# VHH binders against BTB/POZ and TAZ domain-containing protein 3 (BT3): the designs that were tried, part 9

Target 1, 364 residues: BTB/POZ and TAZ domain-containing protein 3 (BT3), of Arabidopsis thaliana (Mouse-ear cress) (q9syl0)
Amino acid sequence: MSSSTKNIPKPPPLPCITYQRFQSSTRKPSSLMRLVPKEALETWDKLFKEGSGADTYVETDNKSHFPAHSSVLAAASPVIATLLNQSRDKNGNTYLKIHGVPCEAVYMFIRFLYSSCYEEEEMKKFVLHLLVLSHCYSVPSLKRLCVEILDQGWINKENVIDVLQLARNCDVTRICFVCLSMVIKDFKSVSSTEGWKVMKRSNPLLEQELIEAVIESDSRKQERRRKLEEREVYLQLYEAMEALVHICREGCGTIGPRDKALKGSHTVCKFPACKGLEGALRHFLGCKSRASCSHCKRMWQLLQLHSCICDDSNSCKVSLCWNFKEKMKKLSKKEQSKWRLLVENIIRARNSLGPFSSRSSGLI

## First folded at step 15 (VHH; framework vhh_7xy4_2)

Design s76 (from H6 with P104V)
Fold by ESMFold2-Fast, scan of step 15:
Formats: structure tokens, C-alpha cells, sequence
Structure s76 (fold): chain B 364 residues (1-364), chain A 120 residues (1-120)
């Protein structure tokens, strides 16, 4: 009846290590099974460098060539397999022609197909050429490595246009978005680069696309700022209307119904807009030039907004509420629709906070 | 005298639908915003849907958004709540509520309520 089954909590896996218990039988997987032995990679790299038993010649720019093995290349790339079948000579030798990229990049590319070995500094130097080669010859492992390097701070303002064009041609969507973001964030600097000038001559449609994207981004940013400012105004209007009803019905500080003012001004007010509104309301009641007074404009707005949502038909305690309700009835249908929309926007802003929530850091 | 009378509640299986109605009298119905609020047994009131006096704008709590639809017929002085894809957690007493001058857009007047029970 009283079982103290101590459930052993399952520890979270380390971010870089995942382990699974195989259904025993008895052999736990060793970490060695998850790694390619270094000695195997060195053996394939040695075969590439020594060229023993080569039956293929890789031709690069300037008629330079180096030996390779058709079976290794064909196994690593289905595209190369097809090309080698089309280039077999009378002696059984095959030729792979790779032009339009630096010979160092081609050498590095072919080496990678044997052993996945590379020099890190060379990889970073030729990453764009290696991206193109890995795409054209369908070598997804190298393509993933190139994308990883480009994602890790390789792209800068000076090369972003070149990277964007190559990424588009190689269907690397993520790198395209990274490049576009950089163009949008620092357009003035990017548009002054040599890469931009070259693009303008070779691909004016892309220049137009990028300029349009910058303009669209700026327009959206301005619209977002406008909407945030409008939302803040609606929330302030709602808070002010709550405070107005509170002051007129219950009294607050030194203003309100005389019978309620006796409650004392030492009670902490729960309405954040109350202190500011008290001064504005006192001014409004005493002002001799209300129609032309800037300080009275907010009070007119609050009283009119209250009249649009007030449901008390007999005796609302808010000053001039009946007068504003009568004025609202006499407005054109267009003006009534404008006030309705304003009230809707205020309700929407308030409801975004929840029915019992309030802004803790309200401004003014 | 102000009166709100809810109807349409009942027992329904999860995934089912119900349509609640509220008949309003004693005030100018088309001049007031209306809301549906619910109270699960032993818990506080939860505002689930609000509709303005014109019927042009509606607002929903996240818990019911996309599943419930509030509407009104000002000619018939009637408020409706169409409830679809009902879940056990929707089990509550549902009240029709009218806006009040005491607190702007907080609804203080409610009727007797109608019980909704979602049970398999």
C-alpha cells in the first residue's frame, strides 16, 4: 500500500554526445564505431597523392593535369561517373576536364573525394569555388561543409554580393537570406563596394531586386514603428478613460464629488493615469478658452471617447457626457464610423493585455 | 429592468459543437458591447469573447481563438456563441455579460448562466 518506488531520473544527454542503450543482447556500442579511423583516411589521401595505378587524368586551366582513379571519383560523384564514361580513350584512360576555377581549388576538390582531408586555410580561401564544384558535381558532404564555413562569419560587406550570386546559383537558400539581410542592414556600405559595381554591369536585374527589397524593408520598418506608436496612444487613452470614470464617480486626490473627497487624499490610487488627469481635469473645468487650448484638447478627446462607449442612460457622473452623446448623434455617418474605428482600436489594444492585466511600465 | 437569459448549454462529447444564445431585455441592446464569460467549477471568471455594439469587431481569448465565434442580432436583441471542437477544459458555467460604466470594457452585469459539460 505504501510503495517507495524510487524512480531514477533520466539524465539529459550532453549537447555533443547522444547515447542509446541497445536492447541487449550483450554488446554495448563503442565510440570507435562512430568514427572513421584516422589511418583509413590517411591511406586514401596517400593513394591520391602518389597516384599509383591511376587511370584518370584531371585537366584544369592552362592544360595542367594530375592523375586520379576513376573508381574513387565515380563512387564519390554520380555526375563525375557519367562524365568519365563519356571520355574513355583507346588505352582505357579517362579524362575529367574542370575549367573556370583555380587549379588549386580543383586539386583540393578531388583530394576531398578521396579522404575528406583539406588544409583549413585553403578551404577558407577557396570556399566559394568549392561550393560551386560540390554543387555541380553533386557532393553533398563538401557542400554542407562550405555552407557551414559561410555561416560562421566568412561573409562580409565586400564579398556579400559575390556570395549571394553564387548561393542563388547553387540553391543555398539559407546563405541567400544571410546575404540579403546584410545588404538590407548596411545598404550604403554594400552599394559602394566593387562587388556591387560588377553586379550592376553583369546583372542589373539583381541590382533592381536588391534596391526594391531595401525600399520594401524600410517601408515595413516605418509601418511597424507607426503601429507601435498608435498602440501606445490607444493604451494611454484607455488608461485615461478608466481614470476619468474613477475621478468623476469616486473622486481622487483633491478633485471629484465633494461627498467622496472627504475620504482623504492619503489613499494610494490604483489608476496610474489619475495624477496627470487630475491636473488636466481641474484646468479643463476652469479654463475660459477651452476651444483653443491645447491642454483642453486631450480632455475633449477623453470625454468624447467616453461618450462613445458609455452605457449609462440615466445619470452618468462623467462631466458633459450627455452633451457629447447628443453631439455624436448629430455627426455624419462618416465621422461616426471614424469614432467607432477608434473605439475598436482602443478595445483591441486593451484586450492584447488581457482583461485583468495592466501595463507596469506605462509611459506618461 | 435589465435581464440577460442564457440558453443552449448541455452535455457534449469532446470534438462536438454547441450554440449558446442570450436573450437581452430592459436596455438598448444595440448601444452596448457584449461578452461571453465562463466560470469552471471552483475557479474564477474567464472572458472568452467580446463583441462591440455594432457587431463590426470581435475579440477572443487565446484558449478559444479559432474554435469559438461570437455574433449578435441587434434586431432580435440576441447574443450568440458558436462553440466548435469542444474540449474537456471548456467545461464551465457560461454567462452572457453587458458592458458597464463602472469600468470601461469590463463586463459586470451577467445573467443566470448556462452549464456546458464536455465529457466522453
Amino acid sequence: as target 1 above (364 residues)
Amino acid sequence: QLQLVESGGGLVQPGGSLRLSCAASGFTFDSYAMAWVRQPHGKGLEYIATITWSGGWTYYSDSVKGRFTISRDNAKNTLYLQMNSLKPEDTAMYYCAKSSTGEVYIFQYKGQGTQVTVSS
Scores: ipSAE 0.000, ipTM 0.085, lowest interface PAE 23.6, mean pLDDT 73

Design s77 (from H6 with P104L)
Fold by ESMFold2-Fast, scan of step 15:
Structure s77 (fold): chain B 364 residues (1-364), chain A 120 residues (1-120)
Amino acid sequence: as target 1 above (364 residues)
Amino acid sequence: QLQLVESGGGLVQPGGSLRLSCAASGFTFDSYAMAWVRQPHGKGLEYIATITWSGGWTYYSDSVKGRFTISRDNAKNTLYLQMNSLKPEDTAMYYCAKSSTGELYIFQYKGQGTQVTVSS
């Protein structure tokens, strides 16, 4: 009777550790990843290559059989597991028949199931065959690898229609999107390929779908351009109104209110619209036939627009502001709605720039 | 009725050339990938070349790469194999193969094939 209980001496006290304030991260909710040791992968790859203890034979179209292990194949693919249960011979051996693909692709496919090992150039050569095999035999890791390869410049204008149709058949949404994006971006080139001509004859519904996607994309680009041009007009109007208020309240250059000291020509004006507006306002104030003058029309419209956004009831220094406010109150409901919408659009455009954004403005 | 009719085989000397043809009927030819497969006497099937629906992508076995060229004429429903620099090892029955519906690159062959014999 001897006792061999673990007699480990009591360890010394741990050194004092200063704990930093904990910061939580929720940026990427992640599953715990387990790395498989390289030695284990090498062992499985060796088992595949040597075929020791094989109970399964993989048959390809060349009628040669190469040895495999039913337990490994069944664990890697539920579809293969089902097939192997149906193919047992009198000696307990099973046969997996994979026909209709090159034997080299089948060999790579089975090797991948053992160790996930592959040769890069061979993988690129057989990527479409391996995509189909990974889909048919439910091997998501290989399917994902094939998708990565296709997503890294393998697809070109000559093969994009063929790849699109294959990706649809294999339920690969990512590659369908990549192919659609290529069709939309380079439609003139793609629509001139043999792939497009073949699709037009064999799958006119797909052709219609792709043409509609191109038209929709172009319509969205035209609408974005129109909105940007419209926004530019609203920003110019806002800048012109700000410059108008500046000139009328503080003065700028050679124009301003009588009760203010005007700055010299060496003082830089911070309002981009001011120089253009100065001339227009000077003309407006001196013109004897404003109602029939084309130069006065734009200034008159700017003054009307100012009156719609101005909150000063009696103290506004902008010319005729009170008169325009009174005139606006007497407009029809339809006209008032038009001016309200214009003001809302101008304010919305200005607010979209943020407080620290700046831009160059032209004369309105 | 689906039919694939191979032609163009024959006796040729080493270093010679042959052009095989496959006339397809009974299906929409330009909707399917096609392949050439050969079977030497007493041996299994060997995939020689494959071509996609449009002809935009081709694959070749290492044994024929640089010597054979696969092509198709979708207007004529015909598949071709141009064989150059033929070797005795190329002696085989050659078959035309069609892909399965909905599955590109999974193939089946049909018909009698065409015999290619390379000898002097």
Scores: ipSAE 0.000, ipTM 0.375, lowest interface PAE 12.4, mean pLDDT 76

Design s79 (from H6 with Y105W)
Fold by ESMFold2-Fast, scan of step 15:
Structure s79 (fold): chain B 364 residues (1-364), chain A 120 residues (1-120)
Amino acid sequence: as target 1 above (364 residues)
Amino acid sequence: QLQLVESGGGLVQPGGSLRLSCAASGFTFDSYAMAWVRQPHGKGLEYIATITWSGGWTYYSDSVKGRFTISRDNAKNTLYLQMNSLKPEDTAMYYCAKSSTGEPWIFQYKGQGTQVTVSS
């Protein structure tokens, strides 16, 4: 085999032939299409095994030759087609030398080119060798099958770093991402393996890249937590504003408008924030030092938020709503933009809720 | 200068065990996949086992599966082959092989070998 798999040109896609051993039907590669009848595939598999009419001989590291057919190999691999054209002897026979891999893997590889038939356990055993062979000889159908096998639990913490490096050499982006995901998810376990220790010595650039990926993932996870917490705050603010309107217009518990009767004994409050807000609002209305009181600051902010969302300028029953609307008109453009953005964020958070939602009350 | 030195071979009775060692020098041992191959008298090389650079993945030929175990000690730059339940068919010269730079499945730099003879 060539000494560099990365320098192998990418030929046009091969026709897909799909047929798997009956025993493994539950694990069929979804990327393969059925193009040929089963009886024809079984005939081609038999032709491979019997070697009748062979014009090609495959040589491996055991120096034994097994027979093959140039027309079948050339149709399945454009790289092999080119190699066979260069090795034709005086009798019209061709020779394909595949060294550096176990004879069993080569045999399985050539068999796949004939019929796409394979033994499931044998496929799993040789999957890394077959991945390399499919890459070197440009057999996309086999390469896709190897990827699907690796993607189905073959990779573990002990081999993930080795598989990652091999997948990079074979330009298998999907498996590189699967390996990276495992490194990020199980970093403490993976970084304690012999595979990581070996990589640290032999490929420190890859170690740095993986550590940076872990740090970046943690930063993104932390930012997602921040945004989720921020969304919860916006939803609590919206609930508090709904409760504020409810208390001021209709009354709830021991607080309500001066000119209206409180709801009767049949009325159960449907606003989760009312219980906390009732006390805060009562304090606000009775506090003699509102400008310097920390409790009143939260209520003042809630009243200001209400004034930004409220479109009822003449009949709003919420305390000081008109005053806050007038105050907002006197703010700088920068301050008005901040309040507009906050209102937009609160409304977006509310609109992102489905018909059902459950949230802990933590505001006021 | 790259050097692979195999040892641990000898005469053993059928059903016996041997542990082969390969001392590597002249290259960064833990950066390369390693293999054991054997050559019976008058025949070609036969792959026995391969191990990735970290030891995270191993492969065995069907003829030795369940009987042989390949392992490596990267701290000692040493490759091992534990051979159990030896058969007369295992009689061969055993060689340690190193993968090519950047190509873990293309093996080169076979050592001097160590002879294993299984005979009663």
Scores: ipSAE 0.000, ipTM 0.339, lowest interface PAE 14.7, mean pLDDT 76

Design s8 (from H6 with S31E)
Fold by ESMFold2-Fast, scan of step 15:
Structure s8 (fold): chain B 364 residues (1-364), chain A 120 residues (1-120)
Amino acid sequence: as target 1 above (364 residues)
Amino acid sequence: QLQLVESGGGLVQPGGSLRLSCAASGFTFDEYAMAWVRQPHGKGLEYIATITWSGGWTYYSDSVKGRFTISRDNAKNTLYLQMNSLKPEDTAMYYCAKSSTGEPYIFQYKGQGTQVTVSS
């Protein structure tokens, strides 16, 4: 009896596609062409084109047909080998019917099985059809070539949805990821295309899946921005605290220890927050209404933060440090935990910088 | 230093199950899409499953869909692949892969791999 089966995969319907133009300077993928003598490839290509001794007929849409050789086709594709067994006639001829694909693409596909020869522009024009054929008929070398072409700029906003659906059907995971990336990156443009509208009607589950992927990506970008902004605030607070310690211990400008006046020279200050903090600290020390003064609030917060980090109980030169330490000890356990967490976040943010990293401070 | 360490491979009979793990270090795990990629002896790389940074979206190749499940634990910096109803065709070296920052879902890093052999 027959070893053939009717459940062999057939090419799926292909989307309506326009010819895709590619830059002529793009380096072209090779199917090991240089490892095989050119004369051998030309011999097999000639056999295909001339059809001499053909025992097989390839039938395409519109009853178009062309001759081929069963032994060559069977050797190149195990799927085609099985299909040819189904169609042997009384005269010993076999028939291979490939429908739903342009005649030109079928011709290129069969030609490839003989010699791996192809015209570059036609290959790019029919790459989606050739991908389907290479998948359905198990021709890995052609499938790899099609994937390489798609990965080199062939996919655009107008065709990305069609390519995604086809790549899923052909089990080309890499191209699916490339398409998903383009959908996420340019969602507003892609969702306005005709391809998206067709997908919305024919495959609403895929639309839902893509929208969910876009929402997840957007949520991630928002969370990343939030973390970067939060880290920036912690770094500014750390820089302000370093400048505060510098001003109080070493002095800067007109504020600080009395012995600074004896140095006489203009030394370059390495603390970017110093100039703003000097003014703020001077105001804080002289202000009569500190608790209600908006200008004093930032200094009050910095002094509180310093008191949580400072280990010096009686030698710290930062203004009111001991006083703030005593007040902080009187806070509730919940409030003390909040301050400890804030300090940990500030120190963690600073420790994530390299030893020679520097930033401008916009704080104070 | 970025490091991916796969484990859990071994010899299993057809129809059996295995669970692969990938321990990630040296990068912020919850910021990257991850994938499982396999390479049968003498053949090319096959991307079998991918998962987004949060685990909200997954993709599977048709050869493993319904049989394999990809998952991640961002708190433990670990990627998993639960493999059920294993077939001889699943025999391959399995690799954990990380996506590139500039090209989401393009996987440029892989670990040392773990061998899965499905044989009676």
Scores: ipSAE 0.035, ipTM 0.546, lowest interface PAE 7.0, mean pLDDT 78

Design s80 (from H6 with I106V)
Fold by ESMFold2-Fast, scan of step 15:
Structure s80 (fold): chain B 364 residues (1-364), chain A 120 residues (1-120)
Amino acid sequence: as target 1 above (364 residues)
Amino acid sequence: QLQLVESGGGLVQPGGSLRLSCAASGFTFDSYAMAWVRQPHGKGLEYIATITWSGGWTYYSDSVKGRFTISRDNAKNTLYLQMNSLKPEDTAMYYCAKSSTGEPYVFQYKGQGTQVTVSS
């Protein structure tokens, strides 16, 4: 261990109850609690704190007991209602045994059932314990509060694996996705934690699942990048075709169709591809061995591509456009389909820019 | 001022390997497709490979597919060509080129190039 680690709270084990992996509702949170007057909540909190008329005793670890009211607990949790029916002693008292969690967390949990009151710092300290209790005893309002707290920056690289495992056991899909996102974003740091090492030993299937998720995320990022680059290729082909038409019909500011350069100055051309096409077109127009020249091959391909898009039958000033249209008609159905697909992709890429949008953001 | 400086060429035996480098300056390197072209003595220019501005797409001439790998390091403004299983027919002056369109139809190149000679 060469680096200092933070004090990481460990998730509590699920308490032993009659129903394992008790499901909570995935439905939208109720707004009912917002309708309860503050004075009523204070009255219930006072009843909890004073313990007057208690008929139930909550037993925690360390043999500690505190008084409670069976009617309040049963009304707040159907699971507790069932447990209280099973725990009546000879003196008429009922016992609710909650073991495996700190007594402070149990006290906070029971207090919440009376009044929904809690201390902020204690809530943050025991949020994982309270999540487990709210799940196991079916208290959806507390479970939602725990989820909100975990979603507000409580989860870090050191505890994310522990939180993920606990959230899965408590059926908290939102927190599972938050944890998975953190693993994917910072895999190198997370995979070096003690929590990862413990998981690798106790749950190797989860380790494999997380590694596969990282690989899949990287594959999706590469595919998105590939599609953006493919779009740029089609846009550059479109720009080359626009420049070809411009040079052949009107001439560029540096050279015209008759291969005559400006002697005084070069004016700025609005077509970015014109400068690049200048040399290629000049060579093409002057080459006596066009059919066998490797330099001319690229110009032949651009001319073929132009002929597929050009609708002008006789007035097109682009070199050999009519000849390429005739040649394209003679191609096999498969070859024609390939050229049509390329043309469609180029036009689609150009149309995706909209009338006033420019290509990509400035890199300065 | 656009500058492209090729290096890494040399004399190798058939079946050998070489890695060519091109140091680019005077333009926003990560905004342009790049290519490698070659010219054998007394012959015309032959297109070898193209890589898109981000490096996600590569295209190769049929003569080098499976033997050559084009790559780039946008942080270092450097283009590379890894050449494996070299043949005598690969003997040429190699130039790196900057695309004005991002496709193998038109490339601008200006530099001294780097000589690759494959001979027994």
Scores: ipSAE 0.000, ipTM 0.096, lowest interface PAE 23.4, mean pLDDT 74

Design s81 (from H6 with I106L)
Fold by ESMFold2-Fast, scan of step 15:
Structure s81 (fold): chain B 364 residues (1-364), chain A 120 residues (1-120)
Amino acid sequence: as target 1 above (364 residues)
Amino acid sequence: QLQLVESGGGLVQPGGSLRLSCAASGFTFDSYAMAWVRQPHGKGLEYIATITWSGGWTYYSDSVKGRFTISRDNAKNTLYLQMNSLKPEDTAMYYCAKSSTGEPYLFQYKGQGTQVTVSS
């Protein structure tokens, strides 16, 4: 055993650290990649298969013994080196006992120690056994290969919970993350599997961790959506204020200085909010009781918001701007702070667009 | 006390079927991978099949793949082996095995066994 069940590692943090790792993992192959001639690998694989000069016997469950070389095994695994020292017989031969796994997996494991050679389909078939063996016997190269195979679509909703628990026991953080991501993405499907049902009874702490991770992920998605919606509202308010200034100063459609002559036949308006705002402003200007009209509420608020941003003393052509400035001065400190914060948020949202200053939009 | 009690063996004709059961007690059954292993008369133990904690993954030796099906009922603390298309070569004492704590998929053999005999 190479790991204690007493101190099981925490699941990896999500989401930003994984996003950063994902970006870096797309880099070009390293120049440090070792190139090994095929002939050299085949020579070592042949030595393994022939068993000539063997001083070690690998014992498996089916009373199968196959010959190996202590120097090769000890060089490949410090754990095996220690075990071989403990098993030396009177004739100088050593014995490596690997029980409780299929003999084919043991054969593949030992073969890998000689030459790193394997059959791809057999590797996929025994990948979980080989992951355990590589962990228990401290063979990092094989463990990395098993991780790579598991990362390439081997894990599915039926086995994900079992793989997660195995990966934790084998200290494989990357696979724990892959499994956790699948649970979060496909929670309804995964929570309906036998794997989830069994985990709920055998490891309720893990169930609690997974449910908490799903809730946290959903909360983060809702918060991002909320912030995007807030940003969109602030941008629409900014666009509406720009359109309001445009309509009042230059006129657009049937409102403002040229409202009598301009029926949209000469030029296209540069302000996305102008078309929607024209109707609202027309209603506002014609309403006999603006202060108590529910239909005028949004226009009233927009005019109030403009008065907070407008630094133009008595030269502003926006309707009632001076009147709103005077009313704002008479609000409580708490209400004044709310308007200041709203203005700050609107300006911040506009500034977040960088050099690109236009976009498609609608008002209301 | 940890116990594994196998049953369901017997004499069967070639091409016949048997279902083996293993009643587990003394440990949290649904927390451990389980396996079936067999020992033919005068030979060593042969690994037959593995099933994970939930049954989400199974493994079969090439000698039985397509003929045997391993399954478990965690509500009943019972492991099963459905054996179809039985051959004389399948004649053996069959044992239920539990995985080792801290060593996933490395198994401990603690069952008493159940004999399966396939007539020539």
Scores: ipSAE 0.000, ipTM 0.428, lowest interface PAE 13.9, mean pLDDT 75

Design s82 (from H6 with I106M)
Fold by ESMFold2-Fast, scan of step 15:
Structure s82 (fold): chain B 364 residues (1-364), chain A 120 residues (1-120)
Amino acid sequence: as target 1 above (364 residues)
Amino acid sequence: QLQLVESGGGLVQPGGSLRLSCAASGFTFDSYAMAWVRQPHGKGLEYIATITWSGGWTYYSDSVKGRFTISRDNAKNTLYLQMNSLKPEDTAMYYCAKSSTGEPYMFQYKGQGTQVTVSS
């Protein structure tokens, strides 16, 4: 909002908001550390409060005035420097008119220009007004302080719509994102507030933008969930295939090859899929109607997947592995490509997990 | 530094078509709704169309609905206005504008403008 012209844009109007005391157990340090000695800051704050040698008068709503110093204001804000040059009278006195904001907020704003001093409770009460003033009069240090306060738990469901509107008008991208995130995460609650109802009547374009953002976020969340669920299915299939090999070669629990018996009464199985797979294998081995059984279809598919990954040509102990390998050779090229892609996706999912991941699954 | 640069205006016959472009820089283009507004010589600003930040929703003034189409390319930081069936009444300086959330149709940071003249 830097301008060298006398036709400087007026600050935008502030939405109707209710001020609540800021209460937070989490505090972040201010990024606006002062490099000036404390005694010097107190001297400038005293000069502001006492008004000694004032040559400028700050006019607020209802013709209320308070004294200030043109050199201090001009040094702190290039926008104010331009405005003061327009209002110089014959005695060298200047007049700065700041209307449309509470006089308390204007007083705090001007005080900040002298010493960067402020009362924390009042700063939190007038933070939205101070954000607007800091933006319109080009005071980046105050603007950063207002952003820090807003980012420290000041924003809630009742004021989020008002804060979003002001943050966008003041080009505060971080706070816009925080507000949008809150709307998206708790849309039902936020859309039921008085702030939403006022916005719906006064700014229907923003309502549509927020509804669109919620729909887009939900769509992206559903796609991410689908991909994570798909990845989880691939990982479960891989774990089930490892467990299948283990059970067929070594045996596990009460399931194993007919010519192999576990000599220990209790052995700790390291394959998380074995517990679920035991039931499926027991059913598969005992089922008299495998061709028409939905439970046997899952085991049949697992055996077919194993045959696609298995490098043992004639020595694999997994049931029917050679038979499935022969069946795969007789499938169409299109069907073979589908199985190859599925295998590639399973291996890719496993490889993306890293070497020290453990996952328990209810695959079966 | 926020900058909006309009282009594509010119002289066109009634019933003709023009496509306006607006190149945006200095802000996160895909995070703001954008609008087209126009100002006929010696008259006030008239709202034409708005598009939300994703491009999913569009709004038009009654005077141009069915004739003009607003669109955006967020990858190129560019806003467009396709103007069909142009009338002499469409003669104006056309401005690209960044949305304002303070009030409906109040837009901040309009660009330099591009002149559209529809001559009969």
Scores: ipSAE 0.000, ipTM 0.185, lowest interface PAE 19.7, mean pLDDT 75

Design s83 (from H6 with I106F)
Fold by ESMFold2-Fast, scan of step 15:
Structure s83 (fold): chain B 364 residues (1-364), chain A 120 residues (1-120)
Amino acid sequence: as target 1 above (364 residues)
Amino acid sequence: QLQLVESGGGLVQPGGSLRLSCAASGFTFDSYAMAWVRQPHGKGLEYIATITWSGGWTYYSDSVKGRFTISRDNAKNTLYLQMNSLKPEDTAMYYCAKSSTGEPYFFQYKGQGTQVTVSS
């Protein structure tokens, strides 16, 4: 027909996928998203359906034609406005050819331009086609609606690769992120799908990119886990030192300055490390092989750690604190560096938590 | 219900190697730090190595550092100790130990132990 039809940009072909029902509907767009009275929308929808005064004919792949209005289409899409200006015949009629998508999707697309009206199930069925149309013809309101539908449970393991490729072609960053997250989370399942096999043949660079993303994500998860474990060890060391100071200054249970006196309190000690430390201290007091005993060595290490953190130059009640401080000054540069690093890591971990009391027992 | 079963000990010559295993059951294995401790005949317990709940961090006593490697398989609820360059001084009953609260400081053990003898 019209030679101007050959100049119309065509949407990219859609991948072969299984159409899925929308699984989750956490929230539909509120009435606040529409500032136009319902009666006005119904009037425009009626104009579309009745086709009275039509000056435009929309043609689809099956040679199906339906009437439309050039002024309405041009107002809704700047791309369509440009195309219609090129196709006006001597009788004032214009022709719009939209190929590469099902005729049902084209009908829904044009209807949306009039009234923003749609049928929920048909919208879900043709959401990928409508995404492509909204992108190619610059209809941001429909594109936003398609993104919302895809973001609410429409994407699954079987279609995620197809959706990812299409979302990239349509510059939909949000959906690209959602798809990438699913690929990373469920890589074993996704990599065995038909969609993955098709991608591997048609876009091997994307396959490499996705595999690299999975490897990088796994590496980051391992590093985060390692740092959390490291932090917990340092926090436990800090808690043990706090409990040591408590026991040496005030006593706890049957250990410390009051270990031979009955305490008049029925409340549980606020230091969670006290029970473990009490056992270690009791062993320390009774051990005949103290110089070679692993438990006694751990107590000496804890006392040494305390001396590195303690800033009390006088009257510290922790045994041998001053002696350990003097010994630390005489250690090799390598040994001093190791203790300084350990102390800094413990203090850093403690400072990342907030007040120590918030972790001590939960006061229940 | 809590059970620790050590295995893999035996007689080996100086300079040899052994791999010890500990099968754990009755608790959430991947939620607790684990350790290996040893007791020579007629002597007290000696700390060998500690590993955090996921295996991300390990600690060793000076006497075994560079010679022994502690590891764990949380899918199999199993703790391992790879012992290389064994010395007569390594002769002891070896026990695996579970932390009381996940802490690397204080361990409880109630396993049967596995005997390691390094001689001649």
Scores: ipSAE 0.000, ipTM 0.126, lowest interface PAE 23.2, mean pLDDT 74

